# Designs tried in a protein design chat: miniprotein binders against b1l550. Part 98

Target 1, 279 residues: b1l550
Amino acid sequence: MRLPEELLERARDIHSEAPSHRIKLDRVGSFGLKVPVEFKGFLLLAEADVWVSLPEGRRGVDLSRQVEAIYELSNPPKDPFSLCREAAISLLEKLNYADSSGVSIRFDAPLQDGESLKYYGVEISSIASDEIINKIRVEILGMTACPCTAELIRAYKSSEIAATHTQRSLGILEVSTKAEHPDPDKLASIIERAMSSPLRTYTKRPDEGGLVIRSLSNARLAEDVVREMIHLFLEEFGHLPEDTHILAAVRSMESVHMHDIYAERSFSLDEIRKEISSH
Key: E = the ipSAE of ESMFold2; O = the ipSAE of OpenDDE; V2 = 0.75 times the mean of E and O plus 0.25 times the DockQ between their complexes.

## First folded at step 11 (miniprotein)

Design ks11 (at its last look DockQ between E and O 0.60; V2 from the best seeds 0.00; counts 0 for: pae O 3.5 > 1.5)
Fold by OpenDDE base, look of step 11:
Structure ks11 (fold): chain B 279 residues (1-279), chain A 83 residues (1-83)
Amino acid sequence: as target 1 above (279 residues)
Amino acid sequence: SWKKVRIEFTFDEENREEVLEFLKRLARELAEKYGLTVLFYTENGKIRIFVKGDPEAVDKFIEEVLKELEKRGVKYTVRVEEL
């Protein structure tokens, strides 16, 4: 049942009314929208959040306009980076009372693994105000081998290849920049290369053995992984603006403990360059 | 009430990148000068500037941008839409 349009003329615009408390809100929007995106030839159903700021003098946000903004841009499906940025801008254009907007898009990115697929997690964001800040978070699982236990076992058994415990580790790179979103595949590759070995969706026995041996030969602490991630990031993305902010982190799901080991470093490109140059 | 304007530029010039950087810088400087919200973005090979703020300030912004482009001898087509 559609209400008669005549009723709209009689109804108060609740959203435009003055609030009982004149307080600005930073983010008001719709969270958990599903939007189609095209990524590397795949059509994916992504989760999206859209929001705008709300001035102190306005009671509510026109939420329908927010939803319209992103869906208009989602048909036909496009790359999630363009969608994110364009939607953030469109929100500011359509919602004239807002001084800032934001869009976040989350999906699992397919990554080719031989004849199969693996994946990594992606969260893309764009925040628009007087400038656009683009943010990308990439999460991918890898494998780490513990060098400490390896050294203990080497000392005990005098073996060339020391056995050690291995575990799944989640590597995280989060980049916030005024530039375009960094390539997520490159970020995922950095994380994988920083670990003892990548994970595989499937392995044949010889391949599995080789993967484990490689891990043992490249044993790394969680701290080593983070440092390696930073190093590799600087090599690949050192051309980004100096005010680019990075979070490099790893969560190691330790196989000998009931808890995880976590390590992180947050930094700007200018900060980390100064730090490295001072040594 | 705040005025909102979308400015769309089409440039035929060989030095598109230089013009783009110039416009970005100019837009930022003018935004600060006039207290405007300005978004600079490219869509479908066109340069778009979204400007929001005081109506008089927005008009001054547009005038100054066009004036500076003319000074540089840049050939452009411009479309201005009030939103």
Scores: ipSAE 0.031, ipTM 0.462, lowest interface PAE 3.5, mean pLDDT 89
Fold by ESMFold2, look of step 11:
Structure ks11 (fold): chain B 279 residues (1-279), chain A 83 residues (1-83)
Amino acid sequence: as target 1 above (279 residues)
Amino acid sequence: SWKKVRIEFTFDEENREEVLEFLKRLARELAEKYGLTVLFYTENGKIRIFVKGDPEAVDKFIEEVLKELEKRGVKYTVRVEEL
């Protein structure tokens, strides 16, 4: 149906009206937008969510204004961290009635793997209110080798046989901070180093045996992978603000079971330092 | 009926961290007092305060921020951009 153009002059501005129920909303926006980003020399098509707060006295948000804000900043394509932060600030500046704004950007990050590539998942966000809170979540697969089975096999034969079950495990680090987003490659590296071995796209003959030996020699429980992630995170990012919040987790797809095992710990830097100093 | 201002500070102070925390606290207090929305952030090594709301309240916010900096004897350069 086409509406007469002259009606635009007579139509109510529905969005600026007061709502029938005066209830504030925390997030009103456009989710699942496709935006181009440049990440470490790659041009990627990322998925973005944009939103603002909506006060109790305003019926609707200017959704086209929100979408325009992020697309204006995405041409030419720029790094996703700058886009995320700048768009969050722009939303708060453009939408007068909002007292907070937010942007999330998700993409698969390429990671060099010898002469090939692998990838890991990244989601970043910036939330602007009286200050900017930056959040990043990284997910990457690695390999774990079970130390319990390894010990049983060693004890059974009293031998030098190195054997145990191995499986893919998904490692997760999520960081919420007032500082700049941590480098996602460094977070991915922390997760991989906490595993028994990184996964490879493929293994060349000279490296294949070494990788298998490394995995068996570095057997770890899912719980200990989480602890090692935390240890390595503190070594590299212990300088972040004291109220920085971290979640470290592993979902292990145990090769001998029909179900997964999950372990996690969340903490602030302040909390973990007090915990460690009490031991 | 709305006023939007971006205030940009450059400080000569050796200890910018203390000035940063002072300004952040002050901006929050004044925003609450005058019913304003404020965003405090750093860009290119400069401190920025975005403030929006009633035009008279925004003007009072700016005046009080500058007054408190003068009281502390802080040396600064300021640029105010209306959006």
Scores: ipSAE 0.599, ipTM 0.877, lowest interface PAE 1.7, mean pLDDT 89
ESMFold2 (binder alone), look of step 11: mean pLDDT 81; pTM 0.792

Design ks12 (at its last look DockQ between E and O 0.90; V2 from the best seeds 0.00; counts 0 for: pae O 2.4 > 1.5)
Fold by ESMFold2, look of step 11:
Structure ks12 (fold): chain B 279 residues (1-279), chain A 83 residues (1-83)
Amino acid sequence: as target 1 above (279 residues)
Amino acid sequence: SWKKVRIEFTFDEENREEVLEFLRRLARELAEKYGLTVLVYTENGKIRIFVKGDPEAVDKFIEEVLKELEKRGVKYTVRVEEL
């Protein structure tokens, strides 16, 4: 049953009132919305957050208009980057009192893996104020092999034992830029190439052997993986605006320890160029 | 009490990035001067400016943006849509 529209003339408009404490809020929104997206030919279920700023003189946000903004744009399902950006713009247009808006969209991205699929994590956002700032975070697992243990084993038995400990490592690239979002598959590729070897959904025994041999041939410290990610990122994306900000990180689930190893570097393109030029 | 306008510009590809940065700076300056909310972005190779606020201030914003583009001598077409 729908209530009569004439009640709106009698009821207080609570959210348009001034609050008892006049404090501006930076993010007021609806979080955990389920939205369909089309990504590289796949129809995926994504999770979205939407928000706007709220000035000190306004008590509440029109939350139904926020939800409307993204759901109107999600039918039919569309590219998640377009949805993210367009929804952020729509929020700023629909909510008069807001001076900024934001949208985040999270999904697991499929990749071909032989005759199967594997997945990596993607979170994108677009924040609209006087311009749009786009952020993307990509997380993908790879294999790392310890070079220190490999060298010790080589020295101990010469070349009869080719061994070291290997483990899964989570690689992370996060990019904030005024340009369009970088392609997540290219970011995932950078992370995988920085690792000792990629992970596979499954392998036959000869292919598994080859994968392990590749990993041993590309033994890398967590620190080396981060440095390689930065190097590869600069080759592929060094053309982005100078104020683009990057975080490169790896969390290695070291197979011989009860704890993880973590390495990270944050930088802007301007910052890293000055650092490299000083050598 | 509120006026909301979308301005869409079509420019030659050769100058688009330089004009985009010029419009970003201009829009920020005018938005602060007149107490407006603005957003400058690109869509399908075109530059869009969204502006909202006091109707008189929005009208002044539009006039000054077009005036500065004319002074710059850049070829463009423009569409103004009130939302």
Scores: ipSAE 0.537, ipTM 0.854, lowest interface PAE 2.0, mean pLDDT 90
Fold by OpenDDE base, look of step 11:
Structure ks12 (fold): chain B 279 residues (1-279), chain A 83 residues (1-83)
Amino acid sequence: as target 1 above (279 residues)
Amino acid sequence: SWKKVRIEFTFDEENREEVLEFLRRLARELAEKYGLTVLVYTENGKIRIFVKGDPEAVDKFIEEVLKELEKRGVKYTVRVEEL
């Protein structure tokens, strides 16, 4: 049932009214939208959040316009990075009262693993105000082998390749920059290379054995993984603006403990360069 | 009613980054001065400025931006679109 348009003339515009409390809100929007995106030849259904700021003198946001903005740009499906940025800009253009906008898009990115697929998690964001800030978060699972236990077992059995406990570890890179979003595949590759070994969707016996041996020969603490991630990131993305902010983290789901090991470093490119140069 | 304008600048590639940074700073200063909402961004190799606010303030903003670009001797083409 569609209400007669004549009723709109009689109804108060609740959203445009003055609020009972004159307080600005930073983010008001629709969360958990589903939008199609095209990524590396795959059509994916992504989750999206859209929001704008709300001035102190306005009671509510026109949420329908926000939803329209992102769906207009989502048809036909396009690259999620372009969608995110364009939608953030469109929100500011369409919602005249907002001084800032934001879009976040989340999906699992396919990654080729032989004849199968593995994946990594992606969250892309763009925030528009006086400038556009682009944010990307990449999460991918790898495998770590503990060097401490390996050393203990080496001492005990005098073996060239020491057995050790192995576990899944989640590596995280989050980058916020005024530049374009960094390539998520490159970020995922950095994380995997920082681990003892990558995970595989399927393994044949020789491949599995080789994967484990590689992990054992490249045993790393969670702290080692984070430091390696930072090192590799600087090599690949050192050209980004100096005010680019990075979070590098790892969550190791330790196989010998009931809890996880977590390590992180947050830094700007300027800050970390100064730190490294001081040694 | 608020006036909304999109300004599109086409610059020669060699000076685009410097001009972009200049325009960002200038736009911020002018936005504060005139009480405007301003966004400076790049799209398809062009620099765009979105400005919204009081119609007179928006017009002053545009005039001042163009004046400052002329002072710097920057060669550009400009397209102004009211939204």
Scores: ipSAE 0.088, ipTM 0.568, lowest interface PAE 2.4, mean pLDDT 90
ESMFold2 (binder alone), look of step 11: mean pLDDT 83; pTM 0.823

Design ks13 (at its last look DockQ between E and O 0.95; V2 from the best seeds 0.00; counts 0 for: pae E 1.8 > 1.5)
Fold by OpenDDE base, look of step 11:
Structure ks13 (fold): chain B 279 residues (1-279), chain A 83 residues (1-83)
Amino acid sequence: as target 1 above (279 residues)
Amino acid sequence: SWKKVRIEFTFDEENREEVLEFLMRLARELAEKYGLTVLVYTENGKIRIFVKGDPEAVDKFIEEVLKELEKRGVKYTVRVEEL
């Protein structure tokens, strides 16, 4: 049932009223929208958040207009990077009272693994204020082998390839930049290369054995993984603006402990370059 | 009433980064001066400025931006679109 439109003439516009408390809000919007996106030839259902700022003198945001803005841009489906950026701009253009806007889009990105698929997590964001800031977060699982236990077992059994405990580890790269969103596949590759070995969706027995041996021969602490991620990131993305902010992190789901090991470094490109050059 | 304007600048590629930084700074200063909301961004190799607010203030903003660009001697083409 649709209410008669004539009722709108008689009803107060609640959203435009002055609030009881004159306080600006940073983000007001709809979270958990589902939007189709096209990514590398795949049509994916992504989760999206859309928001704008709300001035102190306005009670509420027109949420319907926000939702309309992103869905207008989502048909036909397009790449999530363009969608994110364009939607952020559109929100700022459509909502007169907003001085800032933002969009976040989350999905699992397919990654080819032989004849099968693996995946990594992606969260893309664009924030429009005076300028546009683009953010991307990539999360992918890999495998780590502990070098400390390997050394202990080597000392005990005198084997060339020492057994050690292995575990799944989640690597994280988050990049915030005034430039375009960095390539998520490249970010995922950096994370995988920083670990002892990648994970595989499908392995034959010889391949599985080789994967484990590779991991054992490339044993890394969580700290090693993070440092390697940073190193590889600088090699690939050192051309980004100096004020680009990066979070590199790893969460190792340790197989010998009930808890996880976590390591991270947050930095700007200019900061980390100065640090490395000082040694 | 609100006036919304999109300004699109086409610059020669060699000066685009410097001009972008200049326009970003200028737009921010003018927006603060006139109480406007502005967004400066690049699209398809062009620099775009979105500005919204009081109609008279928006007009002054546009006039000042163009004036400052002229002072700098930068060659550009401009398209102004009211939204």
Scores: ipSAE 0.631, ipTM 0.876, lowest interface PAE 0.8, mean pLDDT 92
Fold by ESMFold2, look of step 11:
Structure ks13 (fold): chain B 279 residues (1-279), chain A 83 residues (1-83)
Amino acid sequence: as target 1 above (279 residues)
Amino acid sequence: SWKKVRIEFTFDEENREEVLEFLMRLARELAEKYGLTVLVYTENGKIRIFVKGDPEAVDKFIEEVLKELEKRGVKYTVRVEEL
């Protein structure tokens, strides 16, 4: 049922009123929207959040206009980076009272894995105020092999056992920059190369053996995985603006423990270069 | 009341980054001076400025931006669209 349009003339416009407490809000929006995106030839179902700032003199946000802004742009489906950026700009244009806007889009990205596919997590955002700040977070699983246990086993009966515990580890790279979003596949590749070995969708037994041998030959502490991520990131993306902010992290689901290990480092490009050049 | 304008600049030279930095500073300064909301961004090799606020303030913003670009002596084409 649609209510009579004439009621709009009689009802209070709650959103345009001044609030009892004149406090500015940073993010007011609609979260968890389902939107289609086209990523590298794949049609994916993504989840989006949209928001704007709300000044102290306005009680509420026109939420339907926020939702309209992103859905108008999502049909036909297009690449998530364009959708994210365009929707952020559209929000700022459509909602007069806002001095900033933002859009986040989350999806599982397909990645070629030999003759098959695997997926990794991507979340992108664009925040528009006087400029656009682009953020991307990539999460991908890899395999890590513990060097400490490997050394202990070697010392115990090295000739008979080349072994250590191996586990899935979640690698994380998050980049916030004035430049365009970094290519998520390149970020995923950096994370995988920092691990002891990548995970595969499937392998035949001879290839599986090779994968395990690779991981044992490339045993790494979670701390060193993070350091390697940073090193590889700087090689690939050192050209980004100096105030670009990065978070590199690993959450290792240690196979011999009931709990996870976590390591992280956040930095700007300017900061890390000064740190490295001092040694 | 509100006025919303999109200004699009096309520059022939590859010094686009330097001009973008200049326009960013100028837009921020004028937005603060006149109480405006501004967004400066690039699209397809062009520089765009979105500005909104009080109609008289928006008009002053546009006038001053164009004046400062003329002072700089940079070759450009401009397109102004009221939204």
Scores: ipSAE 0.592, ipTM 0.876, lowest interface PAE 1.8, mean pLDDT 90
ESMFold2 (binder alone), look of step 11: mean pLDDT 83; pTM 0.818

Design ks14 (at its last look DockQ between E and O 0.90; V2 from the best seeds 0.00; counts 0 for: pae O 2.1 > 1.5)
Fold by OpenDDE base, look of step 11:
Structure ks14 (fold): chain B 279 residues (1-279), chain A 83 residues (1-83)
Amino acid sequence: as target 1 above (279 residues)
Amino acid sequence: SWKKVRIEFTFDEENREEVLEFLRRLAKELAEKYGLTVLVYTENGKIRIFVKGDPEAVDKFIEEVLKELEKRGVKYTVRVEEL
């Protein structure tokens, strides 16, 4: 049932009224929208959040216009980076009372693994105000082998390749920049290279053995992984603006403990360069 | 009602980054001065400024931006579109 349009003439615009409490809100929007995106030749159904700021003198946001803004741009499906940025700008243009807007898009990115696929998690964001800030978060699973246990077992059995416990570890790179979104595949590659070994969707026996041996031969603490991620990031993305902010983190799902080990470093490119140069 | 304007600048490629940074700074200063919402961004190799606010303030903003660009001797084409 559609209500008669003439009712709009008689109804108060609730959203434009003054609120009972004159307080600005930072983010008001629709969360958990589903939008199609095209990524590396795949058509994916992504989850999206859209929001704008709300001034102290306005009771509510026109949510329908926010939703319309992103769906207008989603047909035909386009790359999620362009969609995110364009939608953030469109929100500011359409909602004249907002001084800031934001869009987040989340999906699992396909990554080729032989004849199969693996994946990594992606969250892309763009925030528009007086400038546009682009944010990307990449999460990918890898494998770590513990060097401490390896050393203990080496001492005990005098073996060239020491056995050790291995576990899945989640690596995280989050980048916020005034530049364009960094390439998510490159970020995922950095994370995988920082770990003892990558994960595989499927392995044949020789491949599995080789993967484990590689992990054992490249044993790393969670702390080592984070430091290696930072190192590799600087090599690949050191050209980004100095005010670019990075979070590098790893969550190791330790196989000998009931809890996870977590390590992180948050930094700007300027800060980390100064730190490294001081040693 | 608030006036909304999109200004689109086409610059020669060699000076685009410097001009962009200049316009960002200028736009920010003018936005604060006139109480405007301003966004400076690039689209399809062009520099765009979105400005919204009081109609008179928006007009002053546009005039000042163009004046400052002229002072720098930058060659550009400009398209102003009211939204």
Scores: ipSAE 0.157, ipTM 0.637, lowest interface PAE 2.1, mean pLDDT 90
Fold by ESMFold2, look of step 11:
Structure ks14 (fold): chain B 279 residues (1-279), chain A 83 residues (1-83)
Amino acid sequence: as target 1 above (279 residues)
Amino acid sequence: SWKKVRIEFTFDEENREEVLEFLRRLAKELAEKYGLTVLVYTENGKIRIFVKGDPEAVDKFIEEVLKELEKRGVKYTVRVEEL
């Protein structure tokens, strides 16, 4: 059943009223929307959040116009970066009372893995106010091998055993910048190259042996994985604006412990360059 | 009542980033002065300014942006679209 539109002339417009308490809100929106995106030839189901600022003098936001803004841009499906940016601009244009808007889009990105695929997590956002700030977070699993245990086993009397514990480690890179979003595949590649070895969807016995040998040859502390991620990031993305902010982190699911270990570093490009040059 | 305008500038490709930073600062200053909402961004190699607010304030914003651009001595092409 659809109600008669003529009721709009008789009903009070609750959203346009002043609220009882005149307090500005920073983010008012619709969260958890399902939107289609096209990423590198794949049609993916993504989850989106959309929001705007709400001034002190307006009681409510036009939620249907927010949802309309992103859905009209998502058909036909297009790349998530264009969708994210364009939707943020559209929200600010459509909702007259807002002085800022934002969109975030989350999806699992496919990555080539030999003859198969694997997936990594991506979340992007664009926040529009007087300028656009773009943020991207990528998360991908890799393998780490403990160098401490490896050294103890190497030093073990008359041992022919080359071994250490290995575990899955989650690498995280998060970038906030005035420039366009960095390529998520490049960020994922940086994380994987910083690990002791990548994870594979499947392996045959000789390939599995090769992965273990690679891991032992690149045994790394979680702390050094983070440092390597930063080094590789600077090599690839050092051209970004100096006020670009980065978080690099690793959460290692240590196979010999009941708990995880965690290492992280946040920095701006300006900050990290000064730090490196001081040593 | 209010007015919504999208202003699109074409500048020399060589110095576009320098002009973008100038326009960001100018637009923010003028938006504060006139009580406007502004967004400065790039699209297809061009610089766009979205501005909304009081109609006369929007017109003053446009006038002053063009005036400051002339004072800087930058050559440009401009297109204005009311939304």
Scores: ipSAE 0.559, ipTM 0.868, lowest interface PAE 2.0, mean pLDDT 90
ESMFold2 (binder alone), look of step 11: mean pLDDT 83; pTM 0.817

Design ks15 (at its last look DockQ between E and O 0.41; V2 from the best seeds 0.00; counts 0 for: pae E 1.7 > 1.5)
Fold by OpenDDE base, look of step 11:
Structure ks15 (fold): chain B 279 residues (1-279), chain A 83 residues (1-83)
Amino acid sequence: as target 1 above (279 residues)
Amino acid sequence: SWKKVRIEFTFDEENREEVLEFLKRLARELAEKYGLTILVYTENGKIRIFVKGDPEAVDKFIEEVLKELEKRGVKYTVRVEEL
């Protein structure tokens, strides 16, 4: 049932009214939208959040316009980076009362693993105000082997390759920059290279053995992984603006403990360069 | 009331990237000078500038951007749309 348009002339515009309390809101929007995106030749259904700021003098946001803005840009499907940025800008242009807007898009990114696929998690965001800030978060699983237990077993058994406990670890890189979104595949690669070994969707017996041996020969603490991630990030993305903010983190799902081990470092490129140069 | 304007530039020049960087820098500097909110972005091979602020300031901004582009000898087509 569609209400007669004539009723709109008689109805108060509730959204444009003054609120009972004159308080600015930072984010008002629609969360959990599903939008198609094209990524590396795949058509994916991504989850999207869209929002704008709300001034103190306005009761509500025109939510329909927000939804319309992102769907107009999502047909035909395009890359999620362009969609995110363009939608953030479009929101700010369409919702003239807002001083800021934001879009987040989440999906699992396919990653080729031989004849199969593995994946990593991606969250892309763009925030538009006086400037556009682009944010990307990449999460990918890898494997870590504990060097401490390996050393204990080496001492006990006198073996060249010491057995140790291994576990899945989630590596996280989050980058916020005024530049374009960093390449998510490169970020995922940094995380995988920082761990003892990558995960595989499938392994043949020789491949599995080799993967485990690699992990054992490259035993790393969660702390080692984070430091290696930072190091590799600086090598690959050191050209980004100095005010670029990075979060590097690892959550190790420890196989000998009931709890996870977590390590992180948050930093700007300027800050970390100064720190490294001081040693 | 604040004036909102979208400025769309189409450049035929071989040095599109250089012009883009120049225009981005210029736009930011002028926006700061005039106290304007500005977004500079590329869409469909065109450079777009969204400008928001005092009507007189916006008009001055546009005038100065065009003047600087002319000084540089850049060939462009411009579309100005008030939003």
Scores: ipSAE 0.246, ipTM 0.695, lowest interface PAE 1.6, mean pLDDT 90
Fold by ESMFold2, look of step 11:
Structure ks15 (fold): chain B 279 residues (1-279), chain A 83 residues (1-83)
Amino acid sequence: as target 1 above (279 residues)
Amino acid sequence: SWKKVRIEFTFDEENREEVLEFLKRLARELAEKYGLTILVYTENGKIRIFVKGDPEAVDKFIEEVLKELEKRGVKYTVRVEEL
């Protein structure tokens, strides 16, 4: 049902009023939108959030304009990084009262795993104010093997047989930069290479045996997985701006415990270079 | 009520990074001075400044940005589009 347009002449414009409490809001928008994207040849259904800032003197946001902006840009589907950046710019241009805007896009990224597929989590954002800041978070599961137990078992038998507990571990890289978003596949690769072994969608017994042997040969503490992620990140992305901020983390679902272990380091490229150079 | 302008600059690629950082600082200072909202970004190898606010303040912003660029002596071309 559509109401008569002449009612607009008699109704108050609630959104343009001043609020009772004059407090600026940082993010006001529409969250959980479904948008199509093209990612490396795949057509995916992603989840998107769009927002703008709201000044202290304005009561509400024109939400329909936000939703229209991203959907217009998503047809036909295009890569999520371009969509994210373009939508953030468009929001700031179209909503006069906003001094900043942002867009987040989340999807499961397919990754080839032999003749099958696996996936990892991706969330990207572009935030426009006086400049554009791009953020990306990648999460992928791998396998870790405990080196402490492995050493005890070796010492016990004085043998070449290695055994230890293994578990799934979630590796996380978040990057915030003024440059273009890093390639999520490269971030996922860094995380997997830092772990004891990758995970597979399926294996036959000989392949499974190989994975176990690999994990035992690369037994690592969660702390050292994080350190290795940082090392590998710096090798591949050390060229990014100095004020690029990174978070590297591992959440290990320890198979011998009722709880998880977590390790994390956040840093800027400038900070970590100074830290490494001091040694 | 509002004026919205997109300013697009083309510079030699050799100078672009230094000029971009200069324009970011200049645009921030002028936006604070005149009460404007700005965004400085690159698009297809060009530097863009989006500015919005009071029409007279926007005009002053544009004039001062161009004057400061000429004072710096950097070779450029410019296109101004009102949105």
Scores: ipSAE 0.604, ipTM 0.883, lowest interface PAE 1.7, mean pLDDT 90
ESMFold2 (binder alone), look of step 11: mean pLDDT 81; pTM 0.794

